# VHH binders against q9lnl0, part 30

Target 1, 290 residues: q9lnl0
Amino acid sequence: QLRHGFYEGTCPPAESIVGRVVFNHWDRNRTVTAALLRMQFHDCVVKGCDASLLIDPTTERPSEKSVGRNAGVRGFEIIDEAKKELELVCPKTVSCADIVTIATRDSIALAGGPKFKVRTGRRDGLRSNPSDVKLLGPTVSVATSIKAFKSIGFNVSTMVALIGGGHTVGVAHCSLFQDRIKDPKMDSKLRAKLKKSCRGPNDPSVFMDQNTPFRVDNEIYRQMIQQRAILRIDDNLIRDGSTRSIVSDFAYNNKLFKESFAEAMQKMGEIGVLTGDSGEIRTNCRAFNN
Short names: E, the ipSAE of ESMFold2; O, the ipSAE of OpenDDE; V2, 0.75 times the mean of E and O plus 0.25 times the DockQ between their complexes.

## First folded at step 16 (VHH; framework vhh_podentamig1)

Design r2 (at its last look DockQ between E and O 0.01; V2 from the best seeds 0.00; counts 0 for: pae O 15.3 > 2, placed apart)
Fold by OpenDDE, look of step 16:
Structure r2 (fold): chain B 290 residues (1-290), chain A 117 residues (1-117)
Amino acid sequence: as target 1 above (290 residues)
Amino acid sequence: EVQLVESGGGLVQPGRSLTLSCAASGFTFSYYAYGWYRQAPGKQRELVAAIRGSDTLYAKSVKGRFTISRDNAKNSIYLQMNSLRPEDTALYYCAKEFHDWGSEDYWGQGTQVTVSS
């Protein structure tokens, strides 16, 4: 079972080690928060938080990393470094799944987001299959999104918190929002800016939050209200009657957002977790033990 | 708590001027658009004027006579109404809007404007 302080008896420095590693990376690169958030999300929503996303594909065996939607996921080196240090002091004790969870939490806090506790005791999965990866696209309708989130036990408010919370520090490739830059309802100045930015080669990326891209805050929701949403889904959140009030509430109240986001993150981190004797404790987060 | 409180309404004679005020609280004022609406007896509520940033929009019936403005320091919106006409008689509402020019989410209680000889 997951519990607070799971490692107090087996690896007391576990969370401190992860936190230190995350801080060092974050200090050098503030995009770490976005990376880890996306990593955890892409891991957890696909058959649970079991670190299956971390498995490297081989010629013989593709993995979840092989899927296009996961191609841009970053932060694996952070997890690797944490795992390496942990294996030195607590061999075969701390799961990669827990490392991801702890790392993400800590990175959120570093970025000015809410501080929240996480229960630990996760084990690593034994499966990483591309066919399991079913992620929503950037142009998805709110209804479709709601349905998808409900299927994994999340209500509408939680969905809005997670989507906006992730996007407030995230980036989007130009290819993902071509429909938006053609939308006359988008803020004209932003539209013009994005058009210029997207003229560059290699599918440039832009911050979805144009004001505070390194802060976990409610600014993304304000941007939505201002017709400055980058992705269609974000624009849809403010336009749709089922989510408009939630977006508004978060836009008006950063505290509320943070609280909601913290709860959402805690909940997300516990989706389909393996505990007890299930799964394994990987020695290398990128590979199964056998 | 989000609040919009209108004031400045009253009884005036045709041709006179009146300034309505709307005091906003409970949210970041500068992030939103605002509008004045009015509803006359037996008529539907209609947009009178809207403001987003420095951009303004006016109903055809009030263009050239009414001016909407905002003061971010005071978290207030204003409607300067000049050359008032009997047909301007209505309950005037202040609204906070999401999108440009009409997507309102909060309303005040309204202030009555009556133009009569």
Scores: ipSAE 0.000, ipTM 0.207, lowest interface PAE 15.3, mean pLDDT 91
Fold by ESMFold2, look of step 16:
Structure r2 (fold): chain B 290 residues (1-290), chain A 117 residues (1-117)
Amino acid sequence: as target 1 above (290 residues)
Amino acid sequence: EVQLVESGGGLVQPGRSLTLSCAASGFTFSYYAYGWYRQAPGKQRELVAAIRGSDTLYAKSVKGRFTISRDNAKNSIYLQMNSLRPEDTALYYCAKEFHDWGSEDYWGQGTQVTVSS
């Protein structure tokens, strides 16, 4: 069963080792937070937080990494580095799923986001199939998104916290928001800037939070209010009556947003987890044990 | 082999201007994003400015004073630094894929900027 301090008896330095590895990477590259947020979300919503996303494909078997929705997920080397150090100190003890959870929490705090506790005790999954990947695209309706989040146990407020909060950092490639560039209701100055930015070769990207792209804060919701959301799903949150007031509440109360985001991240990190004797403790996060 | 070479640093008086350059080679320059970072002695390395296509970002401490640009024909990235302050004193690095968690092999050697009276 998940509990706070799961490793205190079996690997006392576990969380500090992960924290140091994350800090060292974040110190050199502030985009660590965006990468780990996306990694955890894509892992947890696909058959639970079992690190199935981390499995590399082989010549004989594709994995979740083989699916286009996961093509932009990065940061696996950070998890590998933490796992390598943990295996030296506490062999076969700390799961890859727990490393992802701890690393994401620590990266959020480093980026100025909420500090929150996570429970640990996750075990690693034994399956990584492309067919399990069911991720919604950026143009989905709010109604469809509400239904999808409800199916994994989240209410509308939690959904808004995760969608917007997950987009307060990170980038979107121009191919993902062409419909926004054509939307006459988008802020006209930003729309013009995006048309220019998207002329470049190789599917350029822009920050989803135009003001504070390296900080976890409520600025994305303020951008939504100002018709400056980059992705259609984010703009839909301010336009749809079922989510509009929640967006406004977060936009005008950063403390409320941070508390809501922390609670949402805690809940997301516990979706469908394997505990006890289920699953395994991988020695290499990229591959199932032999 | 990927190479980034910073230049243009030096000693300047407060309030003056300086232009840093970063010459890139060993890869297709136009396909990547770039960033300028700085590190003062005893401090953490921090992002100063970034450019992806025509989209730019700046640290709050330099916004309005510094301008990042790129020249795809010359495979170069620039940082125009105006109204320099003593707290801008640092070793300045350019980086390829500033949003990527790549190795130090994608950093230049750095160029020193010293602002003192």
Scores: ipSAE 0.000, ipTM 0.196, lowest interface PAE 15.0, mean pLDDT 86
ESMFold2 (binder alone), look of step 16: mean pLDDT 81; pTM 0.823

Design r3 (at its last look DockQ between E and O 0.01; V2 from the best seeds 0.00; counts 0 for: pae O 12.9 > 2, unsure alone 63.7 < 65, placed apart)
Fold by ESMFold2, look of step 16:
Structure r3 (fold): chain B 290 residues (1-290), chain A 117 residues (1-117)
Amino acid sequence: as target 1 above (290 residues)
Amino acid sequence: EVQLVESGGGLVQPGRSLTLSCAASGFYFSTYAYGWYRQAPGKQRELVAAIYGSDTLYAKSVKGRFTISRDNAKNSIYLQMNSLRPEDTALYYCAKEFHDWGSEDYWGQGTQVTVSS
């Protein structure tokens, strides 16, 4: 029973509390939007938006955090802070899955992206298994990516909106794009810059959107057209015939991109949700109640 | 895929310290989670410590005495073992993504730590 304003009777300040916690973190660190976008995507595409990603492993029980594709996910402390405050004022009421959804929505708006409503009423999942994690790497073909997104209910346009929208902010470590710095089709100035940046120790990182790295906007699609995409999958979107026109449409129409991204984020936030009496309301987002 | 080689084991007296190293090769070192495991004679392998993202996890028996760390520049994972006890005697293994505990294809040769006086 997802609906708008689910908590208006049971925890009226729920969305404002999450919003304030997100704003305080974002004000100090503009990379919060990238962190929350990745967190929600990695949670939702693995057996639904049930906050299963948030579960910490123990020495006897692994979790989704045990898998390498999730090793770089961060921002859990933002969810923890919101949950702590919500448990003080509305014990056992606001799910961790809803906190992630609301927090991500709010962080997108803070970064200049679309403002959109989300429905709430999600409950938290009761499993977090590493074997469920089937995330695609940055070098997969467009065809493989289309198939994967179709399997979770997304068409090609939604896929392009999510990939670019998710990469218009944030960084990629040099280990993820070694093939790009060898690609003679990459913009020569950027390629040279990346070769220098990637000589550094500790697997350095670069912004995926070289122009507006802290804003959720269509600039990443303009970068793709200019052969400046950092990740192979992003460059593939402009090279592949099945996605080229969509990339172009978003590159030349920021309003279309923002509307498409908002719709895509709304759909993603509702994948496989638990509602009603399913799941639980965790008191600690890092651990199951039982 | 990352390939891992353990080193640094040896014979030490109780109360002393030892540092185990796990050298990695290949790309994507920074994208994996890592764990140190040990297996004493007649016992099952157990997870001793893990590092995932910026977080760490320790077995109850070693918490406060052992420290896991990683150095992305050297593609290496370390286990600093302080205040060693005879019950820490085991063959120590490092592993990526510490979620495949118990798989026979998961483990390499390991490095032996023996605590005896």
Scores: ipSAE 0.005, ipTM 0.430, lowest interface PAE 10.3, mean pLDDT 86
Fold by OpenDDE, look of step 16:
Structure r3 (fold): chain B 290 residues (1-290), chain A 117 residues (1-117)
Amino acid sequence: as target 1 above (290 residues)
Amino acid sequence: EVQLVESGGGLVQPGRSLTLSCAASGFYFSTYAYGWYRQAPGKQRELVAAIYGSDTLYAKSVKGRFTISRDNAKNSIYLQMNSLRPEDTALYYCAKEFHDWGSEDYWGQGTQVTVSS
């Protein structure tokens, strides 16, 4: 089973190595936090945190990466570098799943988010199937979202924490929020800006958090209240009676958000994990051992 | 003391190129994201381009024509502007930790770019 300090006896430098690698990347690119958050989320909510998302597709064998919603996931090079270093000092010891978990945690903290511990001992999955990928779209209703999150053991508060926490860093392509640009309820200045930014080809991206796009903070919720949500789901969170109060609480209490987000991340990171003799320890995070 | 100093602006004819530079000092350069903004008379300041690590972001109006880059060894950010248009005329600013709608921590004095025939 998962436990704190899982590698203390087998690979004592495991978490330090991952942390160092993450820091080095983050130091050069602050979007690393958003990348890793998205990576972990897209991995964990699809049949558990088993690093199945990391498997490269082949012409003969598609993987979860083959799905359109995963096309924009980044940070694989970070995981690869960490794995490479780990394999040098602790061969076949640290799973890719744990690397993702640790890396994401550390990147959150670097971005000013909460510090939290993670239990380790995850193993890597043996399946990566595009058909398993069922991710929510940007225009999903709150009710649908709640149902989806409940199916994986998350309550409404946790859902709001994860959605906002994930969106407070990172970008969205213009194609994902055309409905918002047409929404007269959206902040007029922002709407105008987005219309301009989104004109033409190549599907430009914008920060979902227009104020602090590199910080893991509660700013996204404030923007929701201000009718400055980019994605429809974010706007729906503040408008829906089942989530409005939660959004409000997070918007006005960053500490509360951080605490909630930390808990949510810890919980998310443990969804459907493989432990013990289940799965494998990959030597290459992008490929199954066999 | 944090400083951002823009340079490279000037008067150019349409279709010409210009390279703006921003020299940064007083902080750890490599750890931050940077952006170029511009403000035309009577218009709101707008983000033109941003760079965070190896990733870049461009306003649609400049995409394909402008390129933002950085040199960590020189603590500098650059904006290569090609195929300049009259509508590119503005005062261009360099910013550390750029935000679209938030308050910026530090701005330079700006460098004027005028595109006119």
Scores: ipSAE 0.000, ipTM 0.232, lowest interface PAE 12.9, mean pLDDT 91
ESMFold2 (binder alone), look of step 16: mean pLDDT 79; pTM 0.792

Design r4 (at its last look DockQ between E and O 0.01; V2 from the best seeds 0.00; counts 0 for: pae O 13.5 > 2, unsure alone 63.0 < 65, placed apart)
Fold by ESMFold2, look of step 16:
Structure r4 (fold): chain B 290 residues (1-290), chain A 117 residues (1-117)
Amino acid sequence: as target 1 above (290 residues)
Amino acid sequence: EVQLVESGGGLVQPGRSLTLSCAASGFTFSTYAYGWYRQAPGKQRELVAAIYGKDTLYAKSVKGRFTISRDNAKNSIYLQMNSLRPEDTALYYCAKEFHDWGSEDYWGQGTQVTVSS
């Protein structure tokens, strides 16, 4: 069963070790928060928070990393560093799934987001198949998104908190939003800026939150209201009647957003977890034990 | 509009080879992964092979016999099928491998492969 302080008796320094590793990476590179948010989301919504995303493909078997939507997930080396230190201090004790959960929580706080507790006690999954991956694309309708989030136990308010909160940091590549810069309803100054930024080689990227790209805050919702959302999925949230009011609530109340985002992240981190004797404690987060 | 058009199917004898082609249009081809799927009568659709950047994967039943490849200049994906067996008889589909909630709606007409003596 998940509980607060799961490692108090078996690995007392567990959370502090993860926190130090995350801080050291974040101090050198503020994009760590975006990387860990995406990593946790992509892991948890695919058959639960069991670190299945971390498994490297082999010549015999692809993994979730082999799916194109996961090609942009990064930060695995941060999890590896934490795991390496934890294995030295507490062999075979702290799961990779718990490391991802703790690391993401700490990176959110470093980026100015809410501070919140997480329960621990997750075990690591024993499968990582490309066929299990089912993720939302950047042009998905609100109706499709609501159905997807409902299938993992989230209401519409939680969905809006996760979509916007997950996009308040990080970048999107130009290939993902060409429909936006052709949209005459998009803010004309931003649209012109994006046309210039997207002319470079190798599919350039832009920040999804044009104002506070390194902070976890409600600014993305303000951008949505101003017709400045980069991705179609984000613009759909302000245009659709089922989500418009929630977007407005978050845009005008940063405290409400942060509290809602913290609750949403806590719920997301507990999707389909393995506990007790289920799963394993991987010694190498990139590979199943053997 | 996104289009994936399969071709190259036909009737062949066991042990022979066949190459399937998939022409892509309406999107930036080089940034996506692609897969070949097949569906035999009365069975569920199954993944046969996929190509993710420079990495490939194969179903156990076809590994060593089938090869997936792509040509970014021609916006095309290929499935080279060697040593064909009667159990390879199926309708073959090319698909974009992003696994979007709506990606299953992108199934085209497919191309029929029939292996019989």
Scores: ipSAE 0.000, ipTM 0.248, lowest interface PAE 11.7, mean pLDDT 86
Fold by OpenDDE, look of step 16:
Structure r4 (fold): chain B 290 residues (1-290), chain A 117 residues (1-117)
Amino acid sequence: as target 1 above (290 residues)
Amino acid sequence: EVQLVESGGGLVQPGRSLTLSCAASGFTFSTYAYGWYRQAPGKQRELVAAIYGKDTLYAKSVKGRFTISRDNAKNSIYLQMNSLRPEDTALYYCAKEFHDWGSEDYWGQGTQVTVSS
């Protein structure tokens, strides 16, 4: 079973090691927070938080990484480094799933987000199948999104917290919001700016949060209200009657957002986890033990 | 007391260059990341450039024209602004980002940059 301080008896330095590794990477690259958030999300919402996303594909055996929606996921080197250090002091003790969870938590706090505890004791999965990957696109309707989140046990408020919380530090490729820059309802100045930015080659990326892209805060929601949402889903959140009030509340109450986001992250991190004798403890996060 | 003091702003013609400075005090300078933001009248504050570790980040609108740098010996951050455009007109802020858990950004008073013919 998951519990706070799961490693106190088996690997006391586990969380500190992960935290240190994350800090070092974050110190060099503030986008680490966005990377790890996306990693955890893309792992957890696909058949649970079992680190299945971390498995490298082979010619003979594709993995969840083979899916286009996962192509831009980053931060694997952080997990690898943490795992490497952990294996030196606590061989085959700390799961990759827990490393992802702890790392994401710590990166959020470093970015000014809420501090929250996580229960540990996760084990790594034995399956990584591209066919399991069902991720929402950037133009999805709020209704569709709500349905998807409910299917994994999340309510509307939690959904809004997770979507905005991730986007407030995230980037979007220009190809993902072409519909928005053609939308006359978008802030005209931002629209013009984005059009210029997107003229560059190789599908340039922009911050979804144009104000505080390195901070886990409620700024993304304020920008939604200001018709400055970049992704269609974000714009839909403020326009849809089922989510408008939630967006508004978060936009004007950062404390509320942080609290909600912390709770959401805790919940997300526990989706479909393996514990006890289930799954395995990988020695290499990118590969099954056999 | 944490202090950030911007300077170097002014009125310049399009195509000209300007260097902004941010003097920091009241904390260990080398242990933080920094950024330049700008806010034009009636617009939201936006990131212009950031420096963290050895890496830098630039807004697309300024990439190739602006350069952010730091001098730890002088406790200062700089923004070299080349090929200035009227749309670069704004109040420019330097910001400090804490390394500790859950810390908030600190801002200076800002320095006005006006690009006009």
Scores: ipSAE 0.000, ipTM 0.221, lowest interface PAE 13.5, mean pLDDT 91
ESMFold2 (binder alone), look of step 16: mean pLDDT 79; pTM 0.797

Design r5 (at its last look DockQ between E and O 0.02; V2 from the best seeds 0.00; counts 0 for: pae O 13.9 > 2, unsure alone 63.6 < 65, placed apart)
Fold by ESMFold2, look of step 16:
Parts: C-alpha cells; structure tokens; sequence
Structure r5 (fold): chain B 290 residues (1-290), chain A 117 residues (1-117)
C-alpha cells in the first residue's frame, strides 16, 4: 500500500534527490511546472499512475506516446535525470511512477503553489497501449467533462480545481483556441491581442494565465470571470450553472483554491496505482524491464 | 475533412536523395504525432519513422540515413531520405498518429519511391 515515507528505510535520500533535480531544471526554465503537471495528469488518468506514459514506442510496438493528445507532453528528461541519480545511490528501488509524483509536487511548490505531502510506494506499469488513451479535448461541454471525471472518481469541485489549476501555468497553441478568438463574448481587448499574437508562423502559443503565467495561484479563475479564459473548456466553467459558483469561490479565495488544488492533486496521484508485488521497478523509465 | 497528401516520390539511382512531403489539412496539425510507413511489393507495411512531441523514432534499417521533420506553419511532415538503396523501394505513406505494424489509420494515398540503376 501507499504510505508517507515509503523510502525511508530503502532509499532515504529519494525525495531530496528528486527535489534537487527538479529545482535545477526549474531554476533554468520556469515552464517545468506546466510540463510536469501535464505529464502526471496524462499518466494518471490513463489506466492509473503507473508511468505508462513514459514508455517510448518502437517501430513494432506503439505506446501512449503514439497518440496525438500526448504529442505535446514534455519533461521526460527531468524524470530520466532523477532516475539516473537514484539508480546510482539506490539501485532498482524508486519507481518511475513515484518520481513523477514527487517531481510534480515539488514543481508546484517552486511555482508558488501549495506545499503538500504525497504518499509513495507506486510501482511501474507493464503495458502502454495507445488504445487506452481517453483524453478530452479543449472544447468539450461541462456535462461531458463532469461525466468523464466522475468515471475516475472525481466530483465537480475536484474537476474544477484540476482543470483551472492545471491551466494556471503553461501555454496553449493558437490552433487550440481559434473558436475563442471568434467568440464575441470574449473580452474584446484580449481577443484583439490574441488575433495579433496568432498571426505568426509555426502555430504560436500564448500563456493560459494572462496575468501570472509562472505562478500556481487562483488568477486563472479571476481571468475566467473577466471572460479572458484562453481555452473553451476553461470559459465553459464560468458559463455553466453546475460549475459557475465553484469558479467564483476559487477566484475570490486563493487559500481555498490552493487547499482544494493540493487535495485534488493528492487524489489524482493515487488513481489506479500498482503496489506490493504488482508491476515492476523500471531501471530505465522509457522501457519495460526485460 | 481530414486529408493527408504525400508527394516527392520517384525513380532515383542508388546513393542519391529524395525528400518526401505530406501536406495535412482538415484538422489541428500541431497536436498530433505522425509516422511514415512503407510497403514493398509482397511485404507487410512497416513503420519507417515517427515524430511525436520533441522525439523521433527510426527503423533500424534507415537510422542515420533518413530524417523525419515537421513544419507547423506549412502543416507538413517531411522525410529526408539520403543514401538510398534498392531495398528502400516501396510505396511510402504518411499517417496522423502511428501504431504497430498493420495500422489502418493512414489518410494518404502514398507516393512511390523506386531505387534502381
């Protein structure tokens, strides 16, 4: 079973090693938090938090990375670096799934988000199939989103915390929000700014949080209230009666948001985990053990 | 409607180069992974190269000779084929997404590459 301090006896420096690797990357590139948030979410909601997303495909065997919704996931080198260091001091001990969990938690704290404990003891999955990937796009209705989140055990408040909280940092490419640029209800000054920003070549990107793009805070919910959400799914949260009041609560109470986001991230990190004798401890996070 | 259009194939002498192009339309180009496949007469279709996120993948037989790339501004995927050999003769397809051998998820009609003296 998962517990706090799982590695206390078998790899005492495990969490500090991951923290140092994450800090070093974050210090050079503040977008690390966005990368790790997306990585953990895409791993956990696809058959559980078992690091199946990290498996590289071969020409004969595709993986979850073969699916387009995962094409934008990045930061795998951060996990690799942490794993390399952990294998030097504690061979075959710390799972890749636990590294992802610890790394994401630490990156959130570095970006000014909540500090929270995570339980550890996850083992790594033995399959990574493209057919298992069921990820929602940025234009789905709130009703569809609620149904999908309930199917993995999350209520509406947890859903709103994860969707908005996951978008308080990071970017969206212009191709993903063309419907927003055409929406006359979007804040007219922001809409004009986005039209200009999106004229560039190579599918430019913009920050999803227009005010505090490198901080994990409640600003994204304030942007939603002001009709400045970049993605359709985020704008839907303020427009739909089933989520509107939750968005408002988070927008006007940063402490409530941070506590709710921490709780949501803790729950997400425990979806469908493998423990005990299930799964494996990969020596290379990109490949199954032979 | 989703369309993938391959071009750039042809007859070429061994040791020479070709660049294949795949123009995509009808979907959000930048959010997907892409693969190049090939099928020689009497053989099963095989994945030759793929591009996904910042990563690439190559079949062992082409690694070091072929390079896959993408250009989001032109909604296009490319396969640069250097040091061509007669064994590279095949009908080449591009696909949105990539899967194990025998995938049915390609949108292009294919472009013929023939390497012959």
Amino acid sequence: as target 1 above (290 residues)
Amino acid sequence: EVQLVESGGGLVQPGRSLTLSCAASGFTFSTYAYGWYRQAPGKQRELVAAIYGSDTLYAKSVKGRFTISRDNAKNSIYLQMNSLRPEDTALYYCAKEFHSWGSEDYWGQGTQVTVSS
Scores: ipSAE 0.199, ipTM 0.655, lowest interface PAE 5.8, mean pLDDT 88
Fold by OpenDDE, look of step 16:
Structure r5 (fold): chain B 290 residues (1-290), chain A 117 residues (1-117)
Amino acid sequence: as target 1 above (290 residues)
Amino acid sequence: EVQLVESGGGLVQPGRSLTLSCAASGFTFSTYAYGWYRQAPGKQRELVAAIYGSDTLYAKSVKGRFTISRDNAKNSIYLQMNSLRPEDTALYYCAKEFHSWGSEDYWGQGTQVTVSS
């Protein structure tokens, strides 16, 4: 029962409120786009887009946040602020899942990415279990990645769009690409730079897109071609015959990338959604109502 | 021209607090990440705290005692240092773009913090 304009009758300012909150944060911090993209991805690919990732763990009850792969997810304060504003004007009306979806969309556009519509009417899930979290690592093979994405209904081109689209604004901790730093095929100048950057304490982070880290564009694919991919999976995408042509196409056609990315995001945002009477509308995105 | 100017350092007794400030100019302040580094005599420069947007990172040795913050309206970064220890003695630097972005990091001249009885 997802539809465009779901809140027109119940909370007309819903999307505007979320958009405003996102803009304010983005204006102060351009990394917001990367944060929200990762948030939505890590939520949606794990048992659907039900905002299960937002649940805080307790001593008695771990949550999806307890998983190491989710430790670096950010942007929860943005969702909280949006929810707070929404609860003031439209109590118990707008789901956290929809807030994440709308926020991510808007942040992409702010970062120069494609503008696309999203259907709304999502409800929040009642489960957040660490055991459900099955996320790919940075050194995964293309074949393994393809299989994983297919299991949730995504084809190869969509996969490449999502991976690159996320990475073009994302950051990676040094611990995630030590194998690349040791790879003689990596651009030597970049390799040297990364080695220096990674000497710092606390597992420093670098932008996966070294040229336009604040823009949702096709630059990450260009860098893949240039042997400047930071994560192994990104390097594998350009080396593997099943994805090489897609990477090349995106690298040389930003319009194509944006279109593909928009479609991919729309599709991703609808994975395993709860609608109607399923799930709940949380009053606090970090906790179940009961 | 990119400029970072640190201030607020000084001599303090153990257990006391200091607040360091970093005034930035010559670029769009809000779009970058920032960090505080310190270098003690004979030691390498080390990251103390970092801020990218609203996200913060702290060295283990200062976690719970130091707080990094930013004021975009003032183009400034701050480091609130509580419960200072002698081992915190160092020259503290403010840095721009501590996250690698295909460009060099920028540093100020530093401000000296000395913790001694």
Scores: ipSAE 0.000, ipTM 0.243, lowest interface PAE 13.9, mean pLDDT 92
ESMFold2 (binder alone), look of step 16: mean pLDDT 79; pTM 0.796

